# Miniprotein binders against b1l550, part 31

Target 1, 279 residues: b1l550
Amino acid sequence: MRLPEELLERARDIHSEAPSHRIKLDRVGSFGLKVPVEFKGFLLLAEADVWVSLPEGRRGVDLSRQVEAIYELSNPPKDPFSLCREAAISLLEKLNYADSSGVSIRFDAPLQDGESLKYYGVEISSIASDEIINKIRVEILGMTACPCTAELIRAYKSSEIAATHTQRSLGILEVSTKAEHPDPDKLASIIERAMSSPLRTYTKRPDEGGLVIRSLSNARLAEDVVREMIHLFLEEFGHLPEDTHILAAVRSMESVHMHDIYAERSFSLDEIRKEISSH

## First folded at step 19 (miniprotein)

Design ya19
Fold by OpenDDE base, fold request of step 20:
Structure ya19 (fold): chain B 279 residues (1-279), chain A 96 residues (1-96)
Amino acid sequence: as target 1 above (279 residues)
Amino acid sequence: SEEELERLADEFRELAERLGYDEIEVTREGDRFTVEAERNGVRIRIEVEVNGKEIRITVTIEKDGRRIRFMYVITDPEKLEKYLEEIERIIKLFLE
């Protein structure tokens, strides 16, 4: 039941009132929205956060307008990257008292694995002010084999393929750029190629054996994985703006320890190019 | 190529025309061009630079004393149409 409009006109607009304390807020919005998106032929229900800044002279944000803005843009469903950028800009335009806006979208991206599916995690954001910055975080699991243990076993027993411990490892690429969001499938591919082997949703007996043998023959430290990720990233995405910021990381869930091994490097494209050219 | 730059300039001009802009200025400088137009207090500036297979598009929208700038860096020509459509949708948000 809708309240009569005449009564609404008599009601105070609480959001437009002066606050008791004149303090600017960085982010005010709705978190945990569910929005439909289209990705690689799949219709997905993604989680979204929307927010704007609030000036010191305004008590509250028009939250209904924020929610309306993103849902208007999500019908019909579109790719989450375009939705993210468009929604951030729309928020800033619709809420003219804000000097900045932001949108974050999270979903699991499907990835074909033979006749089945695997997946990787995606978190994207767009922050709008005088300029727009786009951020993407991709996370995908792979397998690593330890070269140190392999060398120990080789020293003890001469074998063509040295036994070693293997584990799941989470690879992470986070990119912040003034350009559009980098291709998530390419980012996921870089991570998988940087590891000893990919994971498989299903394995037949020959495939399982081959997967393990490949891992053993391509043993890599967590440090090796991160360096390889950076190398492959530069080859694929070296065209991005020089001020683009990257985080490359791996978390190895080591099978011989109760704790994880973690390695990372944070850098800008201009910084890392200077570093590599100096060698 | 020079031919590619001219084609791109025409595409962005047409985009502005579809959006209802009547006074469109296109300026070419070497490997770049700029499309500028104004409608109902919404000013747009689209800068396009071509470097080999790379197309860099910078869009600036000005309305009510505010400026918003965003950028695309395209290496795959197949993505150009998608981003043109996105740019058009974004500008429409300001014309509402």
Scores: ipSAE 0.788, ipTM 0.925, lowest interface PAE 0.7, mean pLDDT 93
Fold by OpenDDE base, look of step 19:
Structure ya19 (fold): chain B 279 residues (1-279), chain A 96 residues (1-96)
Amino acid sequence: as target 1 above (279 residues)
Amino acid sequence: SEEELERLADEFRELAERLGYDEIEVTREGDRFTVEAERNGVRIRIEVEVNGKEIRITVTIEKDGRRIRFMYVITDPEKLEKYLEEIERIIKLFLE
């Protein structure tokens, strides 16, 4: 049922009214939208959030315009990074009362693993105001082996290959930059390379054995993983603006404990370069 | 590098032309150039700096007293066309 359009002439525009309390809001929008995106030849259904700021003198946001903005840009499906940037900008243009806007898009990114697929989590965002800031968060699981237990067992048994406990660990890289979003596959690769070993969706027995042996021979603390991620990141993405901000983190689901081990470092490229140069 | 810079300048000029800008000013300063144009109150400024294999593109759009600036840092030449197309689409959003 559609109401007569003539009613629009009689109805108050509630959104444009003065609020009861003149307070600016930072973000008002629609969360949990589903939008199609094209990524590496895959058509994916991504989750999206769209928002704008609301000035103190306006009661509400035109939410329909926000939704319209992103879906117009999503047809035909396109690269999620371009979509994110374009949509953020479009929101500011379409909603002239807003001084800032934002878009976030989340999906699982396919990653080839031999004849099978594995994946990593991606959340990309663009925040628009006078400037556009692009943010990407990549999360991928890997495997870590504990060097401490390995050392104990080595000392005890005098074995060449020391047994140790292994666990699944989640590596996280979050990058905020004025440049375009960094390549998510490269970020995922950095995380995997920082672990004791990658995970595999499918393994044959010889491959599985090799994977575990590799992990044992490359035992790393959670702290080691974070430091390695930072090191590899600097090598790959040192060309980004100096004010680019990075969060490198790992959550290790330790197999001998009921709890997880977490380590992180937040830094700008400028800060970390100064730190490294001082040593 | 100089030939590349000139080629890039031409590409961005052509981009502005395709967008219907008629008053296009291209200024070159060393390893950088700037394309400036205005159409129907939409002013664009595109700054391009080439440093070795790195191309830095800064786009500023001004309309109705608002300014939006965004940037690309391109290390892979294959991505240049993609971003040029994106820039064009973005500017079109303001011309509509």
Scores: ipSAE 0.796, ipTM 0.923, lowest interface PAE 0.6, mean pLDDT 93
Fold by ESMFold2, fold request of step 20:
Structure ya19 (fold): chain B 279 residues (1-279), chain A 96 residues (1-96)
Amino acid sequence: as target 1 above (279 residues)
Amino acid sequence: SEEELERLADEFRELAERLGYDEIEVTREGDRFTVEAERNGVRIRIEVEVNGKEIRITVTIEKDGRRIRFMYVITDPEKLEKYLEEIERIIKLFLE
């Protein structure tokens, strides 16, 4: 049943009233929306959150306008990065009482893997106020081979056996910048190249053998992986604004232990340049 | 390079014209230029700097006392058209 629109003339506009307690709110919005996006020719179903700030003098947010705004921009499906930035700005413009707005979008990004596909995790956000801050987090699994065990085994048998434990490791790059979101494929590539070897959806025996040999010849500590991620990031994205902030991390699911190993470093571009130039 | 800078300036002038701006001022300072315009209380300023293969674009939009500023640092020329279209869509949000 649809109620008559004429009732809007008689009903109070609850949202525009002053609240009983004049307290501003930082984030008021709709969380867990499902939005279609287009990424590299794929139509994906992403999860989105949208919000705005609420000043002390306004009782409520026009929540239906928030939801309407992002769905209007997502129809037809479009690039999730453009959607994220445009939606954040649109919310700030359309809800003129807000001092800030935010949008986050999460999806699994497909990657070509030989004749098949694999994927990696992407979460982006845009927070708009007098400036726009764009954030991207990429997570992808790779393989690491322990160099400590490899060296111990080499010494034990006088270097005839190439063996060590290998495990899946989750690599993480998170970038916050005033510039547009970095290309997620390049971030994923940086993470994979920092690992001992990439993971495959499937392999035939000769390719699997090569993958294992590659991992053993490229053994790395979790600490090595983080340092290599930073090195490769600077080569690819050193042009971003100097106040760009990065988190580089790895969580290694060590095959010989019941627990994980974790390493991380956060930095700004200007900070890390000074650190490197002092050596 | 100077011809490339003039081409970019023309593209942003045309962007403003497509949005209905008619008070368009383009000024140049060496390897950069600025496009400024105002229409219906919506003032825009687009600053473009070219440094080698890198193009830095900063957009400032003012309406009703509110200012918003965002930027792009383009190193892949294939993405320039995409971001120009995005900038046009964003400015249009303020004019509607």
Scores: ipSAE 0.705, ipTM 0.901, lowest interface PAE 1.4, mean pLDDT 90
Fold by OpenDDE base, fold request of step 20:
Structure ya19 (fold): chain B 279 residues (1-279), chain A 96 residues (1-96)
Amino acid sequence: as target 1 above (279 residues)
Amino acid sequence: SEEELERLADEFRELAERLGYDEIEVTREGDRFTVEAERNGVRIRIEVEVNGKEIRITVTIEKDGRRIRFMYVITDPEKLEKYLEEIERIIKLFLE
């Protein structure tokens, strides 16, 4: 049953009323929306959150307008990065009582692996006020081989390619910048190149053997992976604004332990450049 | 190059023209230029700086006493057209 539209003339606007307590809210919005996006020729269903701030003198946010804003921009489907930035700005413009807005979008990004596909995780956000800050988090799995065990076995057996334990490791790059979102494929590539070897969706026996040998020949600690990610990031994205903030991390699912090994470094571009220059 | 900067200035002028701006001011200063225009209370300022192969675009939109600023740093020339289209769409949101 649809209620008569004339009832709106009789009904008070609850959202515009004064609240019982005059307190500003940082975020009010809809979480867990599903929106179509286009990425590298794939049509994907992404999860999205949208929100705005609420001033102390207003009881509620017009949530329907938020939902309409993002869906209007998602038809036809476009790249999730443009959608994120445009939607954040649109929210701020449409909801004029808000001093800030935000959009978050999450999806799995396809990555070509020969004739098959692998993937990496993407979470992006755009926060709008007098300026826009864009954030991207990329997560991709790789393989690490332990150099410590390799060295022990080398010392014991005198082999050129020492056996060692290998495991899956999750690499993470999170970037917050006033520029546009950094290229997610480039971020994923940095993470993979920082590992002992990439993972493969499909391997034949000879290929699998080669992958393992490569990993053994490029054994890396979790600490090595993080440092390599930072190094490669600076080479690729050193042109970003100096106030750009980065988190580089790895979680190694160590095959000889019940627990994971974790390493991270948080930094701004300005900070890390000063650090490197001090050596 | 100077030729590249002039080309970019023309592209951004044309963008403003497509958006219905009639009084467009383009100011050049070294390896930078600024495009400024106003239409129906929506003021835009686009600042472009070229450093080698890097193009830095800063867009400021002002409407009803509010300001929003966003930035692009382009190192891949193939992305320029994409971001120009995005900027155009964003400005249109304020003109509606």
Scores: ipSAE 0.796, ipTM 0.927, lowest interface PAE 0.6, mean pLDDT 93
Fold by ESMFold2, fold request of step 20:
Structure ya19 (fold): chain B 279 residues (1-279), chain A 96 residues (1-96)
Amino acid sequence: as target 1 above (279 residues)
Amino acid sequence: SEEELERLADEFRELAERLGYDEIEVTREGDRFTVEAERNGVRIRIEVEVNGKEIRITVTIEKDGRRIRFMYVITDPEKLEKYLEEIERIIKLFLE
């Protein structure tokens, strides 16, 4: 049932009134929207959040208008990064009482894995005000092999036996920048290369043996993984603005323990370059 | 290079023309140029700097006293056309 449009003339516009308490709100929006996106030839259903700031003198946000803004831009489905940036700007332009807006989009990104696919997690956001800040978070699983146990077993057994415990480790790179969102495949690649070996969707026995050998020959502490991620990130993305902020982290699901190991470092490009130059 | 800057300047001039801008001003300073135009109260300023294979684009849009600025740092030339199309779509949002 649709009500007559004429009722808008008789009803108070509750949203445009002054509130009982004149308090600015930072984020007012619609969360958990489903939006179609196109990524590397795949049509995906992503999850999105949209919001704007609300000044102290305005009682409510035109929530239907902010939802319409992202859906207008998502038909036909397009690149989620373009959608995110464009929607954040569109929200700020269309809801002119706001001094900032934001959009976040989450999806699982397909990645070629031999004759199959695997997936990694992507969350992007764009926050618009006088400037736009773009953030991307990539999470991908890899395999790590413990160097401490490997060395102990080497010392205990002859060189004919190489062994250590291996486990899945979740690598995380989060980048916040004034430039466009970094390529998620490059971020995922950096994380995987920092690990002892990548994980595969499936392997035939000869390939599985190769993965195990790779992991044993690249045994790494969680701390080593984070440092390598930073090194590889700087090689690939050193061109980004100097105030670009990065979080590099790993959560290792240690196969011999009931708990996880976690390591992280956050930094700006300016900060890390000064740190490296001092050595 | 001089030829690359001139080609890029032409592309941005054409972008502004497609959006209906008149009297488009292009100013060059060495390895950078600026495109400025105004239409219906929507002022745009596009600053482009080329450094080797890196292209930095900063777009400023001003309407009704509000300013929004965003940028791209392009190292993959295959993505240039895609970002030009995105910039055009974003500016169009303000003209509509």
Scores: ipSAE 0.730, ipTM 0.908, lowest interface PAE 1.2, mean pLDDT 90

Design ya19
Fold by ESMFold2, fold request of step 20:
Structure ya19 (fold): chain B 279 residues (1-279), chain A 96 residues (1-96)
Amino acid sequence: as target 1 above (279 residues)
Amino acid sequence: SEEELERLADEFRELAERLGYDEIEVTREGDRFTVEAERNGVRIRIEVEVNGKEIRITVTIEKDGRRIRFMYVITDPEKLEKYLEEIERIIKLFLE
């Protein structure tokens, strides 16, 4: 039931009052919204969070206006990256008491895999104040083949077996930059190319054999994968602003252990270039 | 080239015209140009720099004493039109 509009004349504007405790808040918002997005011809239902800063002298945020901001921009559905950047700016414009705003959008990105599909995880955000900082995190599974076990088996004199253990490894690239969000497909490609082999939704027997043989020919430690991700990232995205920050990581679900292995490096573009040029 | 730079400057002038700006100032220094305009208290400054195949666009919007700045670093010329459309939508948010 809709309440009478005339009540607005009698009711206090609670949100614009001063709070009992004058403490600024960094993020006040609506989390877990479902928004439609269009990605590479697919209509996807993404999850979004929206927020603004709240100054010490204001009691509350008009949360319905935050929600309106992103839904107005998401109808009709559009590219999630444009939506993210535009919504962050819109929030800051609409809620003029805020010093900053933020939007995050999460979805599973479909990726062509032969005559089938696979997917990878994408989370993007845009934080707006006097400037905009755009962040993208991409996660995709690949295969790694252990070079240590491969060498041990090769050294086994009486064995005809050429083998090593292989496992799923989760590759992660996270980029924070003042420029527009990097292309997620390129980030996913960098991760997959850094691994021993990509994962496939399905293969026919001869193709599966070929993938496994190639993975054995490209055996890599988790540490090797992280280093290769960084190398490939610099080739593709060296043009980004020098203060762009990157995190490259791998979590390997080692098939012969009861636990996972993890490797990670974070850096800025100017930092890593100095490091590489010193060798 | 000079032809490419002139075409880019015209595109940004046309963008401002579509948004209803009438007094559009375009200044050029070598491989860069700046488009400046003001309408209804909304001041825009669009700085474009061309360096080889790379196009850097920095947009500054000022309204009611607040300033916001954002940028693009374009290496794929096929994406230029998409980002021009996005810039136009963002500026329109401030004019409404």
Scores: ipSAE 0.731, ipTM 0.908, lowest interface PAE 1.3, mean pLDDT 89

